# VHH binders against o67189, part 12

Target 1, 350 residues: o67189
Amino acid sequence: METTIFQFQKTFFTKPPKERVFVLHGEEQYLIRTFLSKLKEKYGENYTVLWGDEISEEEFYTALSETSIFGGSKEKAVVIYNFGDFLKKLGRKKKEKERLIKVLRNVKSNYVFIVYDAKLQKQELSSEPLKSVASFGGIVVANRLSKERIKQLVLKKFKEKGINVENDALEYLLQLTGYNLMELKLEVEKLIDYASEKKILTLDEVKRVAFSVSENVNVFEFVDLLLLKDYEKALKVLDSLISFGIHPLQIMKILSSYALKLYTLKRLEEKGEDLNKAMESVGIKNNFLKMKFKSYLKANSKEDLKNLILSLQRIDAFSKLYFQDTVQLLRDFLTSRLEREVVKNTSHGG

## First folded at step 4 (VHH)

Design p17 (framework vhh_7nfr_2)
Fold by ESMFold2-Fast, scan of step 4:
Structure p17 (fold): chain B 350 residues (1-350), chain A 120 residues (1-120)
Amino acid sequence: as target 1 above (350 residues)
Amino acid sequence: QVQLQESGGGLVQPGGSLRLSCAASGFTFSSYDMSWVRQAPGEGREWVSSISDSGGYTYYADSVKGRFTIARDNVKNTLYLLMDSLKSDDTAVYYCAKEYYWDESYFDYWGQGTQVTVSS
């Protein structure tokens, strides 16, 4: 039967249900994550994670039926991610689809949780195998909390620590995260740590700290500054990252990933696709990251992103093939970009 | 100080109806999801129903779906449980509860309770 994550979390750990197979889906992913965290704590060594895109069909079926040897043939909690990719592997094989439904229906010794990272539509829930799961198992939905409820939760968390938050600071934090509980939890924890002695949070402090910065040593700060074309600050942050032992290849990996996603988003935007849908298609589902990527898209043309990708490929090739210093190549790149911006800013029309 | 005060319980015959009320004070009622929880003699506490802070979303235990209706009045700071087609299994003390999800807490306050007895 269909139930909410709230109801499910309350009852599962006190009076476990007769059903053994559950689908967890919904808009409020934070509530699903907290349930899984509690599940992991309860089951320990008997908590098993399966990735549908990586696991073979036979390994999958074995994992669902076999009990743990830890503590003498104890039940397991089996958590399945990327279930849609597993279904694609089964393709249109009627016999294999029927086998999957039969195996799920006959789970008696373990609990199985199929986790989706978004809210499932009625069409998907009405299609096999989820249609059958709804009959013999449970569909658990994590519905979004109201904005006012979220605001009060955030205020309560600060108040519990004796921290006074200015109204403008609070509103900025809520808007920045789009009222996303997972993002808010992370940001609130950082702000509590920051304000532990001061006991006051201003708008300026929230703007600074919300980026998870301590002494400006953060790879994501470097990437942000570079993509927003603040090359002077990017150069300074790069030097700090290297002095604190951050490996240049780690910086390159993150930057390259962002540049490729941004280029793909520019292409999808030109084809008239909805930006939010396009962002989700390239793995950007976090409201804070969506806000940041919108800023990056506004600051960079398609040609800018193409040139960035090419430059990053050359830096990688030169460091590997010609044994050149990756840090110096990054500095040279940033310096050349800075010089080009200076030329653009000083030029004037006729 | 958070205060929750339940009322409306009593003795009723099977198939009868009751309306429970919970008067809330000491907090911003309209900002919190509210719930009804019951405890039958010799049993643990059982969640019955929840309502979102706006009243836009309601949730029910399978045992009461179609028979009970949860409602709220944010102007009066009052939570209601309308109980129809009562069964002997509904006999319990009914509690009004304020909910909190941030730290996986299910309830951060309980009322005093109101006794519902369904006898045949």
Scores: ipSAE 0.000, ipTM 0.180, lowest interface PAE 11.0, mean pLDDT 78

Design p18 (framework vhh_7nfr_2)
Fold by ESMFold2-Fast, scan of step 4:
Order: structure tokens, then C-alpha cells, then sequence
Structure p18 (fold): chain B 350 residues (1-350), chain A 121 residues (1-121)
């Protein structure tokens, strides 16, 4: 079966499908995480997580067929991450893939959820073993909600509380979060609390509240704090993001993208290019991002940005070549930056 | 006020075809994902098909895939379900449903009155 996460969330807990094996993929990862949270609530101790890069072949097959001892030998919800790494361990031999497909087809005692952290392309879905899973199981996609639909959702939440939000304030909030549902939920709930008495939200108020580090936990806030060299607050936000299930590689990609764009902007500025035109050439077209990038350019020299890029490349290399924890490497980076600022200030005071 | 009006149901023989329509009013139709949901006698509601707000993505229940086609006309504010190779199991009241979201939960926030489809000899 093929369905959306919307429909799957709605029906699974009320009229469970006969299928036992599902692939969860898509752009709207927050909706997948929400489904899995509800699944964990329902199954409790019968909710089992497997990591494809760590589990052996025989342990994997046993986990799919074995019912839980906890909860009186009831069925389990088995959630599999890094399934691609498990497939790599099976190798390219046809016999091993055929065995996997047979085991998945014959799951009857448990529900199995194979979770991907991105949208699968048509080529991957048409290749084994996912091609066979589509025939006897289900493919569940979490499509990104349109920008207009997300805007209407946010407006609905404010209107439910009797809060009037200015058009500029709303647009700023949507751009700040990049239309990310998880980040929007956190920011909107915070803004509702702030405006509970006044029932009006202006652009200045949204700017102030949305940048509050005491309650705001999102990837943009972390990047903002790091680029403004507030490493102490950045460390706290990082810990919150990881606790909330944000993947370290996602944080690294956003940081790397911003650092490269900023370095390019420094180069273009040195060549006498107009800053506004330069920003548009690297994809920064809205006024909010232009203001933020101007602040980042003021806070960072060309050498600072080059060193940031090299540090991020080193973290990426160490996590891949030496199998080191990306989160720990990122924490170490931030801590070393905080220490260097302290040493720098002390040495110039002598 | 949000209104959804289904039409096009009727009695057909197995292997026949029907075209259902849903006329939408009272909201910006082009901004919402839409679904067809059916309810057979004595059973709960069962999802049949969904279409994204732009029409760029369509999804079908396994029981109807290859036989049914969902489509929309955002200029006319109309949702369609083209049903081919109808089976007795397709007998149900068919509802047009407007999709909406909470932060962490999708739901149908509005339903039409439904249109009866009966597949019988």
C-alpha cells in the first residue's frame, strides 16, 4: 500500500492495516517523529528500536519474529533506523537479499517500521528490498506541507487564542523558521503566551520573543548564536536540539551552508560588489535573512569564516574516518572557541 | 461557512464506471489537501484517496489503486473521483473531506453529506 503520513496517523490506531511492514520517509520529518511518539506511547515496553549499522543479521531476524517478554508476550512495534547500513552489511549477493525479503514478507507477530530521515527517490523505492515491501507492506510518505497551508495553520493557532498578528510579523516568523513545523510550534506557543493579555503581536515583539534563548530551541537559533560568537548559549541550545532528536548532520549541513555563503559574500564585497546584489546571488533574497547575514558579516572576519569552514570539515572527516561522535566533536569545537575567546581577551589585557 | 457537496453516485453493475464530484465553497479550496473517504454499511469510515493542494501528489488505498483516479479543478473549486472496474466491495457512501492539521496531528475538519454508490447485479 502507498499512503500519506496524514492518513496513516489517522487510521493506524483506530483501524490497523493487515500489513505488518512499513517504510516511513519524506520531507516532513516532524510528522514522522510525532507518529513514532504516539506509537511508543501505545506499545510502551513493547516498542523496540534497532540500529541497522550496529545489529547483526541473526539478531535482526530474531527481533522481527520474537514477541516481547514485557507485557505478556504481546506483539512489538519494531522501529529500524539506518536500514541502508544493514543492507550494506548483507552485501550484493542475491541470495542474502532474497532471504531478507522472505523474512519481511512473513512478519505476522509484530509491526515493523523502517524509518528514513529523508524523502526516498523513485529509484530507491523501485529497487529491492523496498520494491517488494511496497507489494506486501506499506510505503508511508510525509510530504512537506505547502507554504500557504503552513501560513494558514499558524494564523489559525493565533486566531483560536484571539490574538491579532500583523502581516509583517507573521511573514518574519515564517521566514525565521523556514516553514519548519517543529520550530513554528515552539515559537507560536511562546508568542501566544507572551501576547495572552494584549492580544496583538507586532513585528518588533516577534523579533524580541523569537530570539529569546531561554525558551527557543531550534537549529536557526543555534546557528545564529554560533555566528554571533555566543558560544556559551550555543552549547545550551545544541544540547536541547540533540535531546529533541535533531540529527547532528542536519546541524552541520546548515552551518556549512551559512559559513560558505558568508565567505563568498566577504570575497564579493572585497571585489566591490554591492552587498544586496551579492546576497541575492547566493540565494539570500528576503529582508530578514539579509539583516541577519549583515550581522554575521560584521561579527566574523574572512579568516574567522575560513577557520569555521576548516573546523566543520575536520569534524565531518573525524566522524567519518575515525567513527567519532559528531555531537561530541561539535561540543568540543564550541568549548574550544569559548576557551580561545577567554585566552585572547586575557592576553591583550596584559 | 465551509460547504462540501458530493454528487455522481448511483447504482451500477460490477465492472461499471462512475464519476463523483465534490463542489467546495466557503474556504480557499486551492490551499487544502482533499480526500475521498467511504463508509460501507455497518463499517467505519475508510480512506480511499488523497490529492495535494496543487494536484502534484496523489495517493490511493491498495483496494482502489489502478481502478480509481482522484483529480481537482482549483479554478472551479471541484474535487473528482473517477471510478473504473467497480466491484461489489466498493459499495459505500462516498464523502468528500477537507484535510487540516494541528501541530502534531492530521484530521478531517469538514465532511460533505456523502453520495451513495451501489455496485450490484
Amino acid sequence: as target 1 above (350 residues)
Amino acid sequence: QVQLQESGGGLVQPGGSLRLSCAASGFTFSSYDMSWVRQAPGEGREWVSSISDSGGYTYYADSVKGRFTIARDNVKNTLYLLMDSLKSDDTAVYYCAKEDYEWDYGYFDYWGQGTQVTVSS
Scores: ipSAE 0.100, ipTM 0.570, lowest interface PAE 4.8, mean pLDDT 81

Design p19 (framework vhh_7nfr_2)
Fold by ESMFold2-Fast, scan of step 4:
Structure p19 (fold): chain B 350 residues (1-350), chain A 121 residues (1-121)
Amino acid sequence: as target 1 above (350 residues)
Amino acid sequence: QVQLQESGGGLVQPGGSLRLSCAASGFTFSSYDMSWVRQAPGEGREWVSSISDSGGYTYYADSVKGRFTIARDNVKNTLYLLMDSLKSDDTAVYYCAKEDLSWDYSYFDYWGQGTQVTVSS
C-alpha cells in the first residue's frame, strides 16, 4: 500500500489497516511527528521506540515478535528510528536481509513504524528491504506543501475566526517563519488570541507578536526555550522530543552548533563588527533566524554562552566515556539552571 | 460558491472503460489536492484515488491500482478518473472531493453530487 500521511491519518485511527508494517518518510517531518504524537496518545505505555544505531539484531527481532499468551500480552506500536544504520549492521549479505524481510512480513500482534528523517528516493524504495515492505506493508509519504497552499491555509485559519489580515502582515509572517507549518501554527494561534476583539491584524502587530516561544515538539523549539532561559518549558519539550523518537545526539548537535555560533557573534560584536554581516558569516542568512539569534544574544552574556558550551562538552564526554544517558545529563543540566533561576528570583525582593 | 460537478458515468460491461470528469469552480483549483471517493449501494464511502495540487503525486486504493488513473488539468480546473478493466465491484456513485487542511491533518470540505457508474452485462 502506498499513501500520503494525510490519507493515512484520516484512516488509521478509525479504520485500522490490514497491514502491520509501515515506512514513514518525506520532506514534511512535522506531519510525521504529529501522527506519532497521536499514536503515542492512543497506545500509551504500549508505544515503544527502537533506535536502529543502538539496538542489536537479536533485540530488534525480539521487540517485533508476538507477545506471550500467558503474560501481559498487548498490541504495541513499535516505532523504529535510524533504520538505515540498522541495515548497515546487517551488511550486504542476502541471507541477513531475507531474515529481516521474513520477520517484518510475519508481524501480526503489533504495528511497526519505520521512520525516516528525510524523503526516500525511488531507488531506495525499489531496493530491498523496502521493496518487500511496500508489497506486504505500507509506504506513507509526508510531502512538502507548496508555498501557495501554505498561504491559503494561513488565510483560512484567520478567516475561520473572522480576522482580516493585511497582505503585508501575511507576507511578513510567511517569510518570517520560512513557510514552516509548525511555526506558522504557533504564530497564527497567538495572533488570533491577540486580535480576538479587533478582528484586524496589521504588519506592526505581527512584528510585535513575533518571538513567542513554542509549545510544540521540535528540536528547534527546545533550543529556543533553552537559549531564552525558559528551563521549565525546555524540560517538558525535551521529554516530548525523546518520546517522539528524536535521538539525543541530534539535540546535542543542533544545540552545540547554535551555542558556538552565538559565542562567535558575541566576540565579533565586542570587536565592533556589523551584526548583520557577522550573522551571515556564520551561515545565518534567513531574516527569521537573524531575529531569533538577536533575541538569544540579548538573553545570554558571553560568559553564559561559554558555560553552556563547556556544559555541552561535558555531557558529550560523560555519555561517551562513562556510558551515561545523554537525556538524563541534559535533564540534570536544565534542572541545575532552574535552581539558579529560583535562587535569583527569590533574591529580587532584597 | 465552491462547486464540484461530476460527469462521465454510465452503464458499461465488465472489462470496459469510462472516463469521469469533475469541473471545479469557486476556488483556486491548482492550490488543492483532489480525490475521488465512491459509495456502493448500502456501503460506506471508500477512498479511490488522490492527486496532489501540482499533479506530481498520485495515490490509489489497492482495489483499483493498475486499472484506474487519476489526472488533473489545472488550466481547465478539471479533475479526471480514467477507469480501465472495470469490474462489477466498481459499481458505485463516484464523488469528486476537495481536500482541505487543518495544520496537521486533511479532510474533505466539499463534495460533488456524484456520478453513477454501473458495471453490468
Scores: ipSAE 0.281, ipTM 0.671, lowest interface PAE 2.5, mean pLDDT 82

Design p2 (framework vhh_7nfr_2)
Fold by ESMFold2-Fast, scan of step 4:
Structure p2 (fold): chain B 350 residues (1-350), chain A 122 residues (1-122)
Amino acid sequence: as target 1 above (350 residues)
Amino acid sequence: QVQLQESGGGLVQPGGSLRLSCAASGFTFSSYDMSWVRQAPGEGREWVSSISDSGGYTYYADSVKGRFTIARDNVKNTLYLLMDSLKSDDTAVYYCAKEDFEWDYSGYFDYWGQGTQVTVSS
């Protein structure tokens, strides 16, 4: 069978299918994760995880066939990660793939879930062993939800609680989370609790709830503050991020991405490209994000952005080549920027 | 407000054909997967077919595969179900449904119309 994760989730837990082997794939990994969480809740100790890169061939085949002995023989939910690495261990020989297909076809006592961390292409689905799995088992796809669908889901959640959210506040929330469903769920729940009495959410309130001066873990707020040249607040946010275990490389990656996009936009402006068209060419299509990037472009010259990129490259190089602390290098960078702004402001007098 | 208006049902003889339509309004139709769900007298709801937001992927219940075709027109905001080789077992009220899910991923269908009655009699 071929089905969506939506239909499969509903069917599996209410009227379990006759098929025993399933491939779970797709772009919307959060939905697969959520299904597996419910599966683990249902099966408890009978929920078994196999790692295709670690497991031996013999252990793999045994795990698919054996039932739990605890509390009597019970069916298991067997979840397989890194299946592609297991296939590499079997080699190119047709006989080994045929044995795998036969074992999968003959699963009777357990449910087997082969989980991919990305969407499989039609070519992969039409090749063995997945072609055979599609015939006797099921292919379950978690397709990417459109940005519009995610936006409507968020609006629906606020509306159900009688909360009016300003357009700017909503767009900020969506961009802040990058349309990540897990992060959106957590943020929306916090905002619902915050707005439980007044039933209105403004942009300032969303920023306040999403970012707490004392304990925020939001990398996007750090990037925003840095690009708007609020180095003092950026430094405080950096310290909070590190205190909560956010890896410096994650901070560097997001900051570098934004700096490169902004620099590209400055170059396209020089060539006479329309700014709106230029922003869309680098993936910035949302009006609120366009507004933010316009603010960043106004706050930063081309030379500022070039110097930011070079500084980030130096931090990366010194961290790797000289084993220097990335966090300290980033703090030094922010402190140097803060000192330059103080000098500029004081040189004109009070 | 979300509205789904079904039409095209009626009385047909076994082996006949029908084309069901669903006119959608109040949401961005092209952004949602759509489904057809039916309910026979005295029975629970049975999922029939789904189509992805782009129309690139279609899925069918085993009972209708090879006989029914789901299609959509994103310009006209209309969902279709083309029903061939109809059997008495296909007698049911057919509902157009917008696919959705809760944040805990309890998948569900939104029902917004009265449905359209399909009766296959010999």
Scores: ipSAE 0.015, ipTM 0.480, lowest interface PAE 6.4, mean pLDDT 80

Design p20 (framework vhh_7nfr_2)
Fold by ESMFold2-Fast, scan of step 4:
Structure p20 (fold): chain B 350 residues (1-350), chain A 124 residues (1-124)
Amino acid sequence: as target 1 above (350 residues)
Amino acid sequence: QVQLQESGGGLVQPGGSLRLSCAASGFTFSSYDMSWVRQAPGEGREWVSSISDSGGYTYYADSVKGRFTIARDNVKNTLYLLMDSLKSDDTAVYYCAKEDSYLWDEYSGYFDYWGQGTQVTVSS
């Protein structure tokens, strides 16, 4: 089955398909993320994420086949990232690829979603194992939204809140974000809060409120130091931010956003994509941020970024599930990184 | 900035009913999908229910479908969970969580905000 993300998202939750394995790919990653968010809502603890570059072959097959903890009856949604890296580990071995295809074809109890962070070329889709997945599963494409559709989506968000946006204000917002839906969401939410009583947004107001970074300048200093691996200074800045009332969740969200963008950029760079174009696709438009992100990419390997993402997820989970202090968990993370760097730089016996 | 305060829990007999409330502040409540998640003693976190920002779409875990109803009041910035036909297995701390469907990293299940929860105990 081949379909668009729009049709798939609409039907999956109302008329679940007989197919159990799906490839999600496309230029409009926002739509894939929207689908995965709804999937996470539905499955909760039965929503499982696998990283193809880390997982062993046997762990992978077990995860696809298991229906619950201890072999129970609960269906899982299994989301696979970095599937291409998993395929590289299988190499050119025909028997191993045939086994993979058999395992995927034999998924009956779970839903499996293979997620790509870009649009797949016809060559990739016509090659195994995706060629076989297209026959027994589904290929779901998230096509780029037109500028007109993005404009209408943004207008709808303001209209739902009873806010009238002047045409020149709207065009200014769209142009400066480069029609990036993720960046637009953050700016639209700030503007909705600003205009909650007045119910009108002018160009001057959008220029004042949108793109204001002054309130969070110190958070960006912290993020910069952490991504450049200056953990000692990062700890000092963190203490300052907390002392001045900056919320830990705000720090976590900015870190998470940057780490995910950097990881995406590393993957696009490995595929030979133009880095400047790739940066613009994830909402990095100004020359200052492009310069900073190039520095972050140089300072961090793909593994560093993946470990950062996992550590941030662990910190968030531990603070919420075990009621541990987010600030203390973040300090512990930074301290452990600092200690590891000291050991790497001073070790004589290791 | 973001604050969520749960209430309405308590001790109830099997087959009874409870209504949980979550008072939200510090963000534009009507712009976010909202969820209820629970954690029983010695168990992991279990997602219970979600509601879209408009209230037009609701989702339920199979364990509570037909017994629980999620609702919201965007004028009062309040999220509700109406729990009918309560079972001993529903005993847990219930948390209100802010969801954002536009940003995957916010919706990974690790970057949602929730308060201290409200205890529900179903026992004879």
Scores: ipSAE 0.000, ipTM 0.118, lowest interface PAE 12.1, mean pLDDT 77

Design p21 (framework vhh_7nfr_2)
Fold by ESMFold2-Fast, scan of step 4:
Structure p21 (fold): chain B 350 residues (1-350), chain A 124 residues (1-124)
Amino acid sequence: as target 1 above (350 residues)
Amino acid sequence: QVQLQESGGGLVQPGGSLRLSCAASGFTFSSYDMSWVRQAPGEGREWVSSISDSGGYTYYADSVKGRFTIARDNVKNTLYLLMDSLKSDDTAVYYCAKEDYSGWDYESGYFDYWGQGTQVTVSS
């Protein structure tokens, strides 16, 4: 089957498809992440993440067929990242590729999601093994809204609150966020709160309010501090965000999106892609945001980003499966990181 | 003011064909993905098919794949559904729908606007 992430997200949880193997790709990675978050909520401990650059061929095939033993024989949701790296390790002999295709075709007990961090081109989709997956499984695309549609969405959000936005103020906001939906949501909500007593929002006001570090409530400040490994300040900002009513899921979504984008950028850089082009492919087009992401990439290794993604997935799972408070789990994560930094500085005298 | 006007429904025998049209006005048609959704008697609404804003990508529910074809004319602001090999199970009111931009994540309803619908009845 070939379908959009919008349609797939709606139908998968209400009328699950007969297909068992899916490729998730596209420009709007945020929507793929949203789908995977819901998938993890549904499957709990039966949600398994695999990294194609780390897993062996036999371990992968075992993961595809093995069902849960802790709740009876229940199906699993198996999610694999870095599938391209797995294919490189598999080798170039035809028999190994044919075996992979046969194993994928014969998945019956579990759902398998092959996740790409960018939009696949027609040539990639027409090459094995994805060509065969398209025939017996599904190709799910997360298409980005056009710039015009994103502009209309932003205008609609302001209009719903009785706010008129000057054309240059709107264009500045769109360019600064690079038309990124998650970033636009945060900035638009902040601007709406600011303009609650006004009917017109000007360029000068957008420049002063958008991305302001003097705001007491700022999810971007929290993410910035965490990615720069300033865990003490991150903890203080987290407590502030929660006290002002920012939902933990909102914080987790933004943090997860940034971590995945950074991991994608590390991979594209390793492949020799121009960093500026790579950033634009994940929605980062403004020079200010590009500068910030360069700082995050410098502060975090590929392993740091993998561990962050896994930690965030565990926080989600424990919140859902064990009735644990998401805020407390996130606080525990940051405290653990802070303690590691303190121990490191104390023992090494640096 | 957004308006979607469906037409082309009717009574047809099993194995027959119908062509549905949806005339769109009040928005920039060429900038939106469009869909067909149906509602059978006593059932909830079911997605049938979608087409990207350019027409470059089309998607179908498994129940209609190979039998239905979705198409659009961005010059005429018209969406089409070409239905072939119709079955009794295809009996429903067919609605034209535009993407729902109410929410940032598209989770609070997928379709923003629905037309009045056009009745398709497949019976002998």
Scores: ipSAE 0.014, ipTM 0.346, lowest interface PAE 6.6, mean pLDDT 79

Design p22 (framework vhh_7nfr_2)
Fold by ESMFold2-Fast, scan of step 4:
Structure p22 (fold): chain B 350 residues (1-350), chain A 123 residues (1-123)
Amino acid sequence: as target 1 above (350 residues)
Amino acid sequence: QVQLQESGGGLVQPGGSLRLSCAASGFTFSSYDMSWVRQAPGEGREWVSSISDSGGYTYYADSVKGRFTIARDNVKNTLYLLMDSLKSDDTAVYYCAKDYFEGWDYSGSFDYWGQGTQVTVSS
């Protein structure tokens, strides 16, 4: 059977399917974790977790089909993580895969859930053993929730506690977490506690409270400071990012993306295009990002953005030669920009 | 306020077909998942089908899968349920419902805003 996690979650606990083996996969991992939490609540001590990278073949097969002689064991919910690693241990031989498929097909006493941490592609689902599992068991997909549904869920959570969240604060929070429901849950609960007395959440408050929960928070703050030409603070944030183990490639990727979008917007501005329409064409649709990009455009000329792009390209090229550290090149860039601001201010009596 | 107006029900023979419509107003229709829920005589409410805000994802109860099709027109703010191969067990009042999240567990909850439309499958 093929179904969605939403349908499966609603029906499994009221009208359990006759199928015994299920593959859980998809983009919205939070929904899979929610299902498994409810499953653990129902099965209690009969909820068993197997790790495919740790378990032996013998232990694996025993766990799937355990039955007592004098009455049978009570049914178990057997949840399998890292199934791909278990498949690697079986090797490429068709006979070993056929044996696995036979064992899975003959599960009668337990429910077996094979959990993937990402969405499987059609090619993976069409390959053994999952192709056979689709025929005698079920494939359950957790499709990503829309950004609007996630936004309304977050807004509802604040409203339930009587908290008024400013629109720019909400949009910052959503971008911060990349619309990840698990991260949003943690952040929203923390922000509810923070705003328990005031009942109002501003952008500055969300920035302060949320700073430590996502690596992308710190990268966004770095990019923001750099594009607003606050190079001194940008250098301090960069040092913090590196000290906390943020990969330089991640920093470069986000910064380069923003610089290219801004340069495109400057070109569209020269052609007389409507700014809001232009921003939407480069993927900037929410009010918080639109406000920020307007600030970046005001702070940077077309020449500034061209020079930034060229500098980022040089940093990328030099780091790939194994002669220069990306972090050091980025620090050097920021330091040179800071020095230019000092010279400019001195020349104009600043 | 949210208003949902169902139509298209009626009496039909087993194996017949019906098309239900729901006209939505008072909210941004294109931003919400929509559902059909039914209530048979003497029974509780049963979820039938849901469609995502974009129309990109559809979900069906096992009892209707392969026989019913849910669709939406975001330009006309209208939800549809195309019902084929109707059975006596499909006899119920059908309600158009705006979906919402109950909490982080995404259990879902429905607000009934319409009067419903009666579907009777009988010879």
Scores: ipSAE 0.015, ipTM 0.280, lowest interface PAE 6.5, mean pLDDT 79

Design p23 (framework vhh_7nfr_2)
Fold by ESMFold2-Fast, scan of step 4:
Structure p23 (fold): chain B 350 residues (1-350), chain A 124 residues (1-124)
Amino acid sequence: as target 1 above (350 residues)
Amino acid sequence: QVQLQESGGGLVQPGGSLRLSCAASGFTFSSYDMSWVRQAPGEGREWVSSISDSGGYTYYADSVKGRFTIARDNVKNTLYLLMDSLKSDDTAVYYCAKEDYEGLWDYSGYFDYWGQGTQVTVSS
């Protein structure tokens, strides 16, 4: 069976399916997490978690066995994380994969949920053991919610509490979280508590309240400071990102995307194209982001953006070719820029 | 206000075909995943098919896969279900559904039902 997490969640708790083994995958991890929370509530002590990277082959098969002396008469929900790592332990041995498929097909008394932390590609779903699971069990996908749906959901939550949110504050919140529903829920709840008496939320207030909680908030603040050439503050924010374990590839991806779009906008503006239309052509349709990009364009010359792109390409290459820490390479870059600005200001002082 | 109006049902013989339509208004249709849900006499709700907001992804219940096709026209704000090779088991009231906003925040997973449905009867 193949279905969406939305339909599966509703059906499972009302009219449970005859299938016993399910693969949960998708981009909207919040929906999978919510389903598993309800599952844990329903099954209580009969809710079991297995970690594919830690569990041995023998322990795995014992946990799923219909003949297990520890199974008992009560139905259990078995949730398996890091299943890919378990498959690596089995290696390329055909007999071991066939045994796994047979064990999964023979589950009759319990429910088994194989959870992936990302959306699986068609190639992976059409390969064993998932190809067989699709035939006797189910594949459940948690599709990404549209940006418009997420925006309306956030607006509705503020309106339900009688809170008037400024448009630029709302757009900042959405962009900063990258429309991530889990992060938006946390930030919206914090902002509702903050605005409980005043019933208004400004951009300044959102920036203050949101900044220290979400890793995406911290990444956007870093990129913003860097593009506005506030290297001293950017370096301090980067140190915080390092301390909190933020992934350097996320920083690089966002920064590189912004730099390339800004360079393209500079070229289009030089050719006499309208800036607002040019921004829309590169996917910048949001009024808050348009305002930010106008500020970035004023702060950076075409040469500045070219040099930034080349520096980011070098950081990526050095990280991959010489096994150097991407975050340290970014710190070196910022320190170099800060020193250059100090020298420039000193020389200009007279 | 959200409004969904189903049409196109009727009486057909086994092996016949029907095309159901759902006219949507009161919301930005192109931004929502849409579904068809049916309810047979004396039975509970059964999900039939879903389509993503862009139309790029479609999903079908095993009981209808290969026989039904879900489609949408975002310019006309209309959802379709083309039903081929109809069987007596397909007899049901068919409802057009969109996602519950309230349910998404706390994630109840419940569909909105806004129309009266359209009756499909497959009989010899």
Scores: ipSAE 0.016, ipTM 0.447, lowest interface PAE 5.8, mean pLDDT 79

